# VHH binders against TLD domain-containing protein 2 (Tldc2), part 19

Target 1, 198 residues: TLD domain-containing protein 2 (Tldc2), of Mus musculus (Mouse) (a2acg1)
Amino acid sequence: MEDTLSGEEGEEEEEEEPAPAPAPQDPVEPQLTEASQVLGASEIKQLSLHLPPRVTGHPWSLVFCTSRDGFSLRRLYRQMEGHSGPVLLLLRDQDGQMFGAFSSSAIRLSKGFYGTGETFLFSFSPQLKVFKWTGHNSFFVKGDLDSLMMGSGSGQFGLWLDGDLYHGGSYPCATFNNEVLARREQFCIKELEAWVLS
Short names: E, the ipSAE of ESMFold2; O, the ipSAE of OpenDDE; V2, 0.75 times the mean of E and O plus 0.25 times the DockQ between their complexes.

## First folded at step 12 (VHH; framework vhh_enristomig)

Design r02 (from q03 with S101T T106V; at its last look DockQ between E and O 0.79; V2 from the best seeds 0.86)
Fold by OpenDDE, look of step 12:
Structure r02 (fold): chain B 198 residues (1-198), chain A 119 residues (1-119)
Amino acid sequence: as target 1 above (198 residues)
Amino acid sequence: EVQLLESGGGEVQPGGSLRLSCAASGFTFSDYEIHWYRQAPGKQREWVSTIYSGGSTNYAESVKGRFTISRDNAKNTLYLQMSSLRAEDTAVYYCAVDEYTGSTWVDYWGQGTLVTVKP
């Protein structure tokens, strides 16, 4: 009685090698509705890497610039009407320094500070420095008829702009723990652009 | 109702001068910043000059040293004195004001006045 041991060849389930993680999609270069007078292609590419994922791949639409629309915070607010999306503020001062801010929402008049922890300040000195929310306070953006303020602490603002969009200031603040964004604490604006990312 | 009415446009030779006026009504003229804009044929509208509520002024680089913005509060009239006019200054010129109503922003524009600089 020859017990034919039928060797069940166990089919080695070839573990399907997990499909290679999709190659990190080359960061999609932002599409601008027109050329920036503040930032070049290199700076735009660098800054785009720091934007929130929810705006990645969204076009940048120029809603306001001082050269076209005038040196007026009131005009900026008027142009922001109808927009709710996040805003990139780009500045070039009279010294040629490039800096700005990302706002999680449209720029508007407000009785108090608004925005979210997605808000940040940045400066090109000449390398890009990004100053993100520290979690210390929620003083992100505030706008009145005479000034726009971003970041606050100890009576100072990370970025402050006058109603004429000609004079500004930048100081270290608890909101972003930023350095001075310009070469000096007080600066004059040569160009300001507001881009909506929606 | 806010109204703006531009006048003073016309034809002028290169190097000539022209004075534009913007008659305003329906708001406290002295409390507002008021702007001049221009639009050349086939081009986008561009900012020319602003007079702020405090009386300070600013100008586009293209017109700086040649144009002067002023106002007469008693007449509710804005002016743009243009000198050393160039062919590239040919445009329809507009005055504009932005108003916050307490809930929203409204902008007011005149009908514009045509300035033509040609030999």
Scores: ipSAE 0.919, ipTM 0.964, lowest interface PAE 0.5, mean pLDDT 94
Fold by ESMFold2, look of step 12:
Structure r02 (fold): chain B 198 residues (1-198), chain A 119 residues (1-119)
Amino acid sequence: as target 1 above (198 residues)
Amino acid sequence: EVQLLESGGGEVQPGGSLRLSCAASGFTFSDYEIHWYRQAPGKQREWVSTIYSGGSTNYAESVKGRFTISRDNAKNTLYLQMSSLRAEDTAVYYCAVDEYTGSTWVDYWGQGTLVTVKP
């Protein structure tokens, strides 16, 4: 009787290629509810490979962007009402640099730092760098009325955003052992997007 | 009760000017940033401009250099001076504010005022 297609029985070059070993299931490509003004398809795919497994297969829903909703942290907090997260913050600054953060939970006002070690910072310069939790502290996210901070440890923040969502800063911090995310420590935001991945 | 009432809309020719007002009550006006938005028929509402409590301002790219936001804290009134108007500026214009109640965020909007820039 005949062998399976995985066996060799004769010449097969002109008709068929041999069947390859079964490939593992490829990751599901992200589905976005709207095109991003910050990241293109290639960058979205690269970033998605670093997201925790619990968000795989969930669409990315745009809940806030500065060009549509306004340059206002308070507006961002308002648009986050009703969402538990997790959240991707995608930024493009006036120098054209792309960077941001993944937050394990929604962006909100808080008394102190919150979040989990799933939280990370990232930058494209132009190659993606992801700055994961170091384990040195738990200073992931803190939301004040007129500032948002991610990562800390020495009075400096891995990512700091002003209440006007136009001015921001980035310094190396103990939480993520990150590099400066933008070209310089101080930056001006061209576009900020908040995506919920639940 | 927070109330916002826009006025000053109307019909203008391309290149014309118009001044919108937003009368505010029910909150401490000077402590809040306050915004203008607009919505053209069949389109999503979009941000136009913000004036922050300290008096600094920001504008959507499509209106920079043509629109000026201002506030009069003594009169609890927000203004939008529009100049060099174009057909794409035709929309209902709204003022809006966000308030934190101590547990949740709530947004308040006016009824809107229609600006029509004739083709």
Scores: ipSAE 0.854, ipTM 0.940, lowest interface PAE 0.6, mean pLDDT 89
ESMFold2 (binder alone), look of step 12: mean pLDDT 81; pTM 0.814

Design r03 (from q03 with S56Y; at its last look DockQ between E and O 0.62; V2 from the best seeds 0.80)
Fold by OpenDDE, look of step 12:
Structure r03 (fold): chain B 198 residues (1-198), chain A 119 residues (1-119)
Amino acid sequence: as target 1 above (198 residues)
Amino acid sequence: EVQLLESGGGEVQPGGSLRLSCAASGFTFSDYEIHWYRQAPGKQREWVSTIYSGGYTNYAESVKGRFTISRDNAKNTLYLQMSSLRAEDTAVYYCAVDEYSGSTWTDYWGQGTLVTVKP
């Protein structure tokens, strides 16, 4: 009585090699509604890498620029009416320095500071420097009839613009621990653009 | 109600001069910044000049040194003196003001006045 031990060859379940992680999608180049007079394609591409994931792939819509709409903070506020989305402020000063800010929401008049920790300042000197929220305070954005302020600490602002959008200032502040965004602490604005990312 | 009414447009030769007026009503004229804009045929509207409440003035680079913005607060009238006019200055010119009601921004525009610079 030869007990034929039928060796059950255990089918080795070929562990399906986990599908290669989808190649990091090449960062989608932002689509602008028109050409920027402040930033070139290279700067736009660099800056886009620092935007919050929630706005990645959103078009950039030019809502305000000084060359078209005039040097007026009031005009900027008026044109922001109807927009709630995040805003990219791009500046070029008279020295040709490029810098700006990302606001987590539309620019508006406010009694106090508003915004979120997605807000940041940046400067091209000539390399892009991004100054993110430190967590020290929540003084992100404040707007009145005479000025726009971004970041605050010890009575200084990371970015300050006057009501005429002609004069500005930039100082290190606790909100962003930024460097001076321009070549000087005080600067004159040559061009300002406001882009909505929605 | 805020009203703006432009006048003074017309035909002029290159190198000529023209003075535009904008009669304003329905707001405290002296407390506002007021703007001139223009729109050429087939082009986008562009900013020309602003006079601020304090009397400071600013100009687009294309008109700097040729145009002068001024105001008469007693007459509630804005002016644009244009000199050394060029063919590229041909446009409908508008005055505009932005008002904040305490909750909402509103912009007011005139009907515009046509300036034609041709030989």
Scores: ipSAE 0.916, ipTM 0.963, lowest interface PAE 0.5, mean pLDDT 94
Fold by ESMFold2, look of step 12:
Structure r03 (fold): chain B 198 residues (1-198), chain A 119 residues (1-119)
Amino acid sequence: as target 1 above (198 residues)
Amino acid sequence: EVQLLESGGGEVQPGGSLRLSCAASGFTFSDYEIHWYRQAPGKQREWVSTIYSGGYTNYAESVKGRFTISRDNAKNTLYLQMSSLRAEDTAVYYCAVDEYSGSTWTDYWGQGTLVTVKP
């Protein structure tokens, strides 16, 4: 015959299911709202290790890219409306070099230089190099109607972008003590992306 | 108010040509860079080409060598000459400008003109 009946005397208690534990936020692997056309997962992970702590745990939101929105600095400024930053600017040039900048705040028109020492320039050659603030001056970002500059000293810019977001330049500058970010001082942009990391 | 009005869309066979126009008013046309965008069914709007106020031009890779942007400042008109048309060029085409006023940027768009390239 069949197994004997097991009897248990127990009252079922109504148990409230515990609230789900919040997932830990891990800054090592940032979450992008869209795929980048400039950097792959390895480069994104490497770069994220150099970002200031205040962006930890926030997804990267694509605000602008040249292939979708157009090769236009004015269009970039338009797409930055309503955002306070910080901003990660990722570039790939026509030679395949990947480089860019982290800006402590949104990219905007300005009368002079703005930003903080959180701002840095970077390049992959193919190994990541990050060029942090030297403390020599405070010339972080300047947005003109038809040009964008990041880093300066003695008339040279660490990163310079034309209003067409196609032509650009890079020189060593006092702000970041950077190397030329591209293969040569003048470059042509294949893709530029602006990400907000708020 | 800024107004933009596209025209010239229609049906064409693969390999055919069309010229789109964008009539502009309400701003000093020659001072502005002006863009063409397109939106295929079910897709995001994407950039096609820009002509800058100085006459320089730029193109999306997908249309380079096949499309030519131009402007006639006397007629306040932007053009897009399209040739060697392909099925993937089927889209509504828009012209657009960006204006800075009162510490803000405003974008202006036309209503669009439909281009259909037959399969």
Scores: ipSAE 0.813, ipTM 0.926, lowest interface PAE 0.8, mean pLDDT 89
ESMFold2 (binder alone), look of step 12: mean pLDDT 86; pTM 0.859

Design r04 (from q03 with S30D; at its last look DockQ between E and O 0.65; V2 from the best seeds 0.82)
Fold by OpenDDE, look of step 14:
Structure r04 (fold): chain B 198 residues (1-198), chain A 119 residues (1-119)
Amino acid sequence: as target 1 above (198 residues)
Amino acid sequence: EVQLLESGGGEVQPGGSLRLSCAASGFTFDDYEIHWYRQAPGKQREWVSTIYSGGSTNYAESVKGRFTISRDNAKNTLYLQMSSLRAEDTAVYYCAVDEYSGSTWTDYWGQGTLVTVKP
């Protein structure tokens, strides 16, 4: 009586190779409501990588530009009414230097500084430099009728614009530990754009 | 209530001159900046010029050296002297002012005046 040992061939469960991690989604290029007169597609793509995750994929809506709306901080404030979302300020000076700021909220008149640690300054010199909040102080954004100020320390501002949006200044400040955003500490504005990202 | 009324528009030949007026009421010019805008047929509105509260002025590059903004505070009237007019200056011209109430911004616009530059 030959006991035929039926060898149970154990079916080797083919370990399903874990599905390849979904390719990192190519950073979604921001959709602009219209073409920027300040930044090109390359600069927009570079800058978009530094925006807070909460605005990723949000369209950029042009709320104000000097060529359309005039050289007026008051007009900027008026056009910002009804918006609460974060704002990207894009500047080109008379020397052709491109720089600006991201504000965590809409630009407005204020008695004091407002905003959050998401606020930053940036400059294309020619490579993009981003100057984030240092944690040293909370002097992010302040607006009055005569000026807009971003970042502060030792009586200087990281970015300052006059009421006519014609003259500006940029100095190193403790808020952002920034370099001068323009080629010079004082500059004249050729174009300013304000984009709402909401 | 703030009111703005533009006048002085009309037809003019290329190279001609025209003077626009904006009669204002309901506010004084002393503390206000006042703007000229224009809108050509089928185009977006564009800024033309501003006179600031201190009397300084600024102009769009397209009109610089050809247009002059001025005001008469005693008459509450804004002016735009246009010279060397071109076909591309054809537009409805508007004056505008922004007012802050202490809580809210309000913009005021006139009805506009048509300028037509044609041969």
Scores: ipSAE 0.919, ipTM 0.964, lowest interface PAE 0.5, mean pLDDT 94
Fold by ESMFold2, look of step 14:
Structure r04 (fold): chain B 198 residues (1-198), chain A 119 residues (1-119)
Amino acid sequence: as target 1 above (198 residues)
Amino acid sequence: EVQLLESGGGEVQPGGSLRLSCAASGFTFDDYEIHWYRQAPGKQREWVSTIYSGGSTNYAESVKGRFTISRDNAKNTLYLQMSSLRAEDTAVYYCAVDEYSGSTWTDYWGQGTLVTVKP
């Protein structure tokens, strides 16, 4: 009858202290070259478990963030020059939702879709969900001057970002069979980060 | 050749106002989004504001409500109206644009104009 749901990650995280083991056996945590403003340590660790093995042991290098570099897709493309990827896009929207994508290669202007099936979308709501390639098409990433798209099918995009890197959208799509990544199909970005994992 | 030249910097007391200008040439000004950045001594350069080609704007949280970006396409000039200035606004201010040509992106920056906010 009454709503007793508790969902705050900070409290949940504090409750889950691990018991001592005979010897520490923790996986090596990802090394970030600087702190993320989108994900905390718990989220970074959870997400890292889903990354392809080939990035294990490589530090995450921040190549772009909106608060430093600006709310501009063109600026993102410029900062990606000289990088081959792979790339993590981490987003926090104005509602505080955390979500994004792993791209097998760098974010760039392209005439068509590119990338490989290593590409995936993810969201925290508040539990991490990872949406892997379904195999139904190969529409992983497409970079236009005015938009960036990841995942497609039937005219809908799994993740769509406007050229201003402020407006975006998310719909279920055939590439990833994803849920809407944010609270609603349309969202406004508070912070976007692009990390290179090589 | 793309050229950007900032002006209008100077010394001002806290709470004061300044208007920065960025004269642009060498590209079709109307088609480009243009940005203001700033760099305080010993700090990393950071984004301040953008005006997009369609006229919409965006601002860093630290300046929202105090700074206004605008453009005059007839004069190829970008502006930043700064008000309610604070000590933390002290920095060299730069305008910048990104251009795609020859399958590569190139960024262009002005020389900067110094803004000093002191008691």
Scores: ipSAE 0.828, ipTM 0.931, lowest interface PAE 0.8, mean pLDDT 88
ESMFold2, look of step 12: ipSAE 0.826; ipTM 0.929
ESMFold2 (binder alone), look of step 12: mean pLDDT 83; pTM 0.821
OpenDDE, look of step 12: ipSAE 0.916; ipTM 0.962
ESMFold2 (binder alone), look of step 14: mean pLDDT 83; pTM 0.830

## First folded at step 14 (VHH; framework vhh_enristomig)

Design t01 (from k06 with T97V; at its last look DockQ between E and O 0.41; V2 from the best seeds 0.76)
Fold by ESMFold2, look of step 14:
Structure t01 (fold): chain B 198 residues (1-198), chain A 119 residues (1-119)
Amino acid sequence: as target 1 above (198 residues)
Amino acid sequence: EVQLLESGGGEVQPGGSLRLSCAASGFTFSDYEISWYRQAPGKQREWVSTIYSGGSTNYAESVKGRFTISRDNAKNTLYLQMSSLRAEDTAVYYCAVDEYSGDTWTDYWGQGTLVTVKP
């Protein structure tokens, strides 16, 4: 198993108080209700270190995957019905690149952007890069009948998925100041998984 | 009210062919993507194929090149042409559609049609 230490840094740089002692606890390894077809154990562990503390200790429950449920954004929305809390989207494209997003809120149809600054994008190429909120705008997630968008600004989306959940795109955007998540700006999905972490 | 009714299942020899139909009513058929799923004994239901409203298609890897999904919007009917059938294709086959109405998604399924590929 690949366990690593994760420090709790609540007061390391407070001018008023001395930094707290290092937290020598091993990170809690996420417990998945079933195996991921996108990420292996090492990638899951690395990614889990960037999740907000409120999901620690909650198992990851697979709500949707394209091979089982179909290449359909509408089916993804349907499978999200009745779930709340944060969602992790894991993608592997036809070039073998692994990337995705953490959404602070369930994936749903919306009239505008929603979510909070806990939302982030990530990629493995092959090193994990996490693209956190820049604070420049609040364009986290927008669900349309025929597309899902995460991150925006200047007419481009950090992650864009077509209604067929086969075609997608990724561009740098102001919300996350991300790099292109896949090898190219346009990609085709081999497998997409949606996990609920609540 | 959305209704889906599958037909065309039956017994077939390995290597044989069958054509499944799904008669649809209660919605504007041409505006919707619609899909085939199957459930083998003792296994989870799995996706087989989708035809999108614009006419494009996608298939599970296990059936690519052997199955063809199609639709006739004038007859409100979805089809699955199955060829080169194998024992592992034995399953109950369902058609399904997802509809958003009010603030709720609802999935609609047919009753299923049994396909048996004789061992």
Scores: ipSAE 0.847, ipTM 0.935, lowest interface PAE 0.7, mean pLDDT 89
Fold by OpenDDE, look of step 15:
Structure t01 (fold): chain B 198 residues (1-198), chain A 119 residues (1-119)
Amino acid sequence: as target 1 above (198 residues)
Amino acid sequence: EVQLLESGGGEVQPGGSLRLSCAASGFTFSDYEISWYRQAPGKQREWVSTIYSGGSTNYAESVKGRFTISRDNAKNTLYLQMSSLRAEDTAVYYCAVDEYSGDTWTDYWGQGTLVTVKP
């Protein structure tokens, strides 16, 4: 009685090689409604990688710029009327330093600080540095008739702009744990742009 | 109601001078910053100059050293003294103010005054 051991050739389930992870979609370059006078294509591309996913692929619409609209925080607030979307503030100071902020919502007058943890500060010094919310406080954005403030701690602001949009200041603050965004703590503004990303 | 009325426009030769006026009413003129803008034919409107409530001034680079903004608070009148006028200064000039009502921002503009710089 020859017990024919039928060798069950175990079909080696060819482990389907996991489909190659979709090639990281080349970061979609943001579409600007017009050319920036502050940032070049390289800086725009770098900065776009740090924007919240919810604004990815949204066009950048220039709502305000000092060269067109004048050096006026009041004019900035007026131009922001009707917009609710997030805002990218781009600055170039008189020293040629490029820096700014991302606001999770439109820039407006406020009695207190507003915004969300999506708010951040940034500087090109010369490499892009991004200063995200630390979770320490929620002092994101505050605007009055005489100043715009972003980030706060110990009586200092991460970014401060006067009512004329001519003078500004930048100090380390608990909100963002940022470095000074400009070459100096106090600076003069050459150009300011506000882009809505919605 | 806020009203702005520009005047003083006209034709002038290159290198000439002109003084624009903007008569303002309907708000406390002294408490506001007020600006000049201009729009050339087929171009976008551009900022020219601002005088702030404190009396400080700022100018577009294209007009710096040639134009002087001033105000007479007693007359509620804004002025733009233009000198060394160039063909590229040809535009309709507007005065504008931004007012906050406590709830909403409103911008007010005059009808404009035409400045033509030609030989």
Scores: ipSAE 0.919, ipTM 0.965, lowest interface PAE 0.5, mean pLDDT 94
ESMFold2 (binder alone), look of step 14: mean pLDDT 87; pTM 0.873
OpenDDE, look of step 14: ipSAE 0.918; ipTM 0.965
ESMFold2, look of step 15: ipSAE 0.842; ipTM 0.935
ESMFold2 (binder alone), look of step 15: mean pLDDT 87; pTM 0.867

Design t02 (from k06 with D103K; at its last read DockQ between E and O 0.88; V2 from the best seeds 0.88)
Fold by ESMFold2, last read:
Structure t02 (fold): chain B 198 residues (1-198), chain A 119 residues (1-119)
Amino acid sequence: as target 1 above (198 residues)
Amino acid sequence: EVQLLESGGGEVQPGGSLRLSCAASGFTFSDYEISWYRQAPGKQREWVSTIYSGGSTNYAESVKGRFTISRDNAKNTLYLQMSSLRAEDTAVYYCATDEYSGKTWTDYWGQGTLVTVKP
């Protein structure tokens, strides 16, 4: 795209003037309330480009992390109490792989799947891949006392976390048509963070 | 009413050992995961270890291999066996658990027990 130009002057008759070139808009980089132990600044910027517009300008607030709060899904649910979302889950596994999910809604206990098609899974390997809703089903998020699931179809989950928040799994699923998010289908978590973006 | 009470803190020399206890009442102890946390002066509280209802365990990297969490369901008591203690382990130690009831999560904490590792 061409820069706006200035400085032409001359006598001219009134006619439909082209709209002025839009002023450059300030890029709004995400503001985190504290540093992430999972993603660096480059990864945060890349991921932020895929977030829905409604979170733009809202800081990312750390609500839970395993090193501070413990390796416990029940603790995660407790720390999510009172938040409505949206939530960004950032994981680093014992192999150093970075991956996770954006949930349109807070992480909570539920009788069935909930959420909306804004929900997605992602991985860095090292290139960012984002796996958006396929439209094949609406199995976005389901929270049990001893497991958390995101994305489903044919009995497998796009992202599955055990109640110990240490063991997890990832399989391709119909909801997101995702690849396995970690290096292998079964993984162990080194650090998990939950950020609220509202 | 859920209650947690820590004991067993005290002063110890570097390299020494200490066993903490957490007496629990007011809930079915064997059904709950229970954790140890610690808070050193001027620092954020941090997770130390968890024992899950099925008996599996997990530990913070800073204590792995030196601390052992265990539970005695007959006595409703959680333990933390600490060995090879270092100055960095000086902190108030807390036990804690989470309960889901009435569609709300509630956390329960003990009052804490002080561990001081002498210079």
Scores: ipSAE 0.824, ipTM 0.929, lowest interface PAE 0.8, mean pLDDT 89
Fold by OpenDDE, last read:
Structure t02 (fold): chain B 198 residues (1-198), chain A 119 residues (1-119)
Amino acid sequence: as target 1 above (198 residues)
Amino acid sequence: EVQLLESGGGEVQPGGSLRLSCAASGFTFSDYEISWYRQAPGKQREWVSTIYSGGSTNYAESVKGRFTISRDNAKNTLYLQMSSLRAEDTAVYYCATDEYSGKTWTDYWGQGTLVTVKP
């Protein structure tokens, strides 16, 4: 009585080779509603890598630019009506320096500072430098009729623009621990664009 | 109600001059910045010039040194003196202002006045 031990060949479960990690999706180049007069394709691509994940792949809609809408902070506020944001502010000064800010929400009149830790400042000098929230304070964005302020510390602002959107200033501040965004602390604006990313 | 009414448009030869007016009503004219815009046929509207409440002025690079914005607060009237006019200055010219009610912003525009620069 030869007990034929039927060797159960254990079906080696072919470990399904984990599907190759989806090739890092080439960062989707932002779709702009129109061409920027401030940034080129290279700068846009670089800056897009620093945007919050929640706006990745969102189109950029030009809501305001000085060449079209005029040098007016009031006009900027008017055109921000109906938008919740976030907003990308792009600046080129008279020296040709490119810099700006990302606001977690629309630009508006406010009694105090508003926004979130997603707010940041940036400068192309010539390499992109991004100045993120330090956690030191929450002085992200404040707007009045005479000025727009982003970042604050020791009586200085990381980015300040006058009501005419013609003069600005940039100083190191505790909010972002930024360098001066322009070539000098005080600058004149050549072009300003406000893009909504929604 | 805020009203803006442009006038002074017409035909002019290249190198000529023209003065536009914008009559304003329904708001405290002196307290507001007010701007000129223009729209050429088949083009987007573009900013031309602004006079601020403090009397300072700014101009688009395309018109700088040729155009002068001014205001008469007693007459509630904005002006644009245009000189050395070029074919590319052909457009409908608009005056506009922005008002904040304490809650919402409103923009006000005139109906525009046509400027045609042709030989």
Scores: ipSAE 0.928, ipTM 0.968, lowest interface PAE 0.4, mean pLDDT 94
ESMFold2, look of step 14: ipSAE 0.795; ipTM 0.916
ESMFold2 (binder alone), look of step 14: mean pLDDT 80; pTM 0.806
OpenDDE, look of step 14: ipSAE 0.918; ipTM 0.964
ESMFold2, look of step 15: ipSAE 0.805; ipTM 0.921
ESMFold2 (binder alone), look of step 15: mean pLDDT 80; pTM 0.807
OpenDDE, look of step 15: ipSAE 0.918; ipTM 0.964
ESMFold2, fold request of step 18: ipSAE 0.807, 0.808, 0.809; ipTM 0.921, 0.924, 0.923
ESMFold2 (binder alone), fold request of step 18: mean pLDDT 81, 81, 81; pTM 0.813, 0.814, 0.814
OpenDDE, fold request of step 18: ipSAE 0.925, 0.926, 0.925; ipTM 0.968, 0.968, 0.968
ESMFold2, last read: ipSAE 0.810, 0.811; ipTM 0.922, 0.922
ESMFold2 (binder alone), last read: mean pLDDT 81, 81, 81; pTM 0.811, 0.813, 0.811
OpenDDE, last read: ipSAE 0.926, 0.926; ipTM 0.968, 0.968

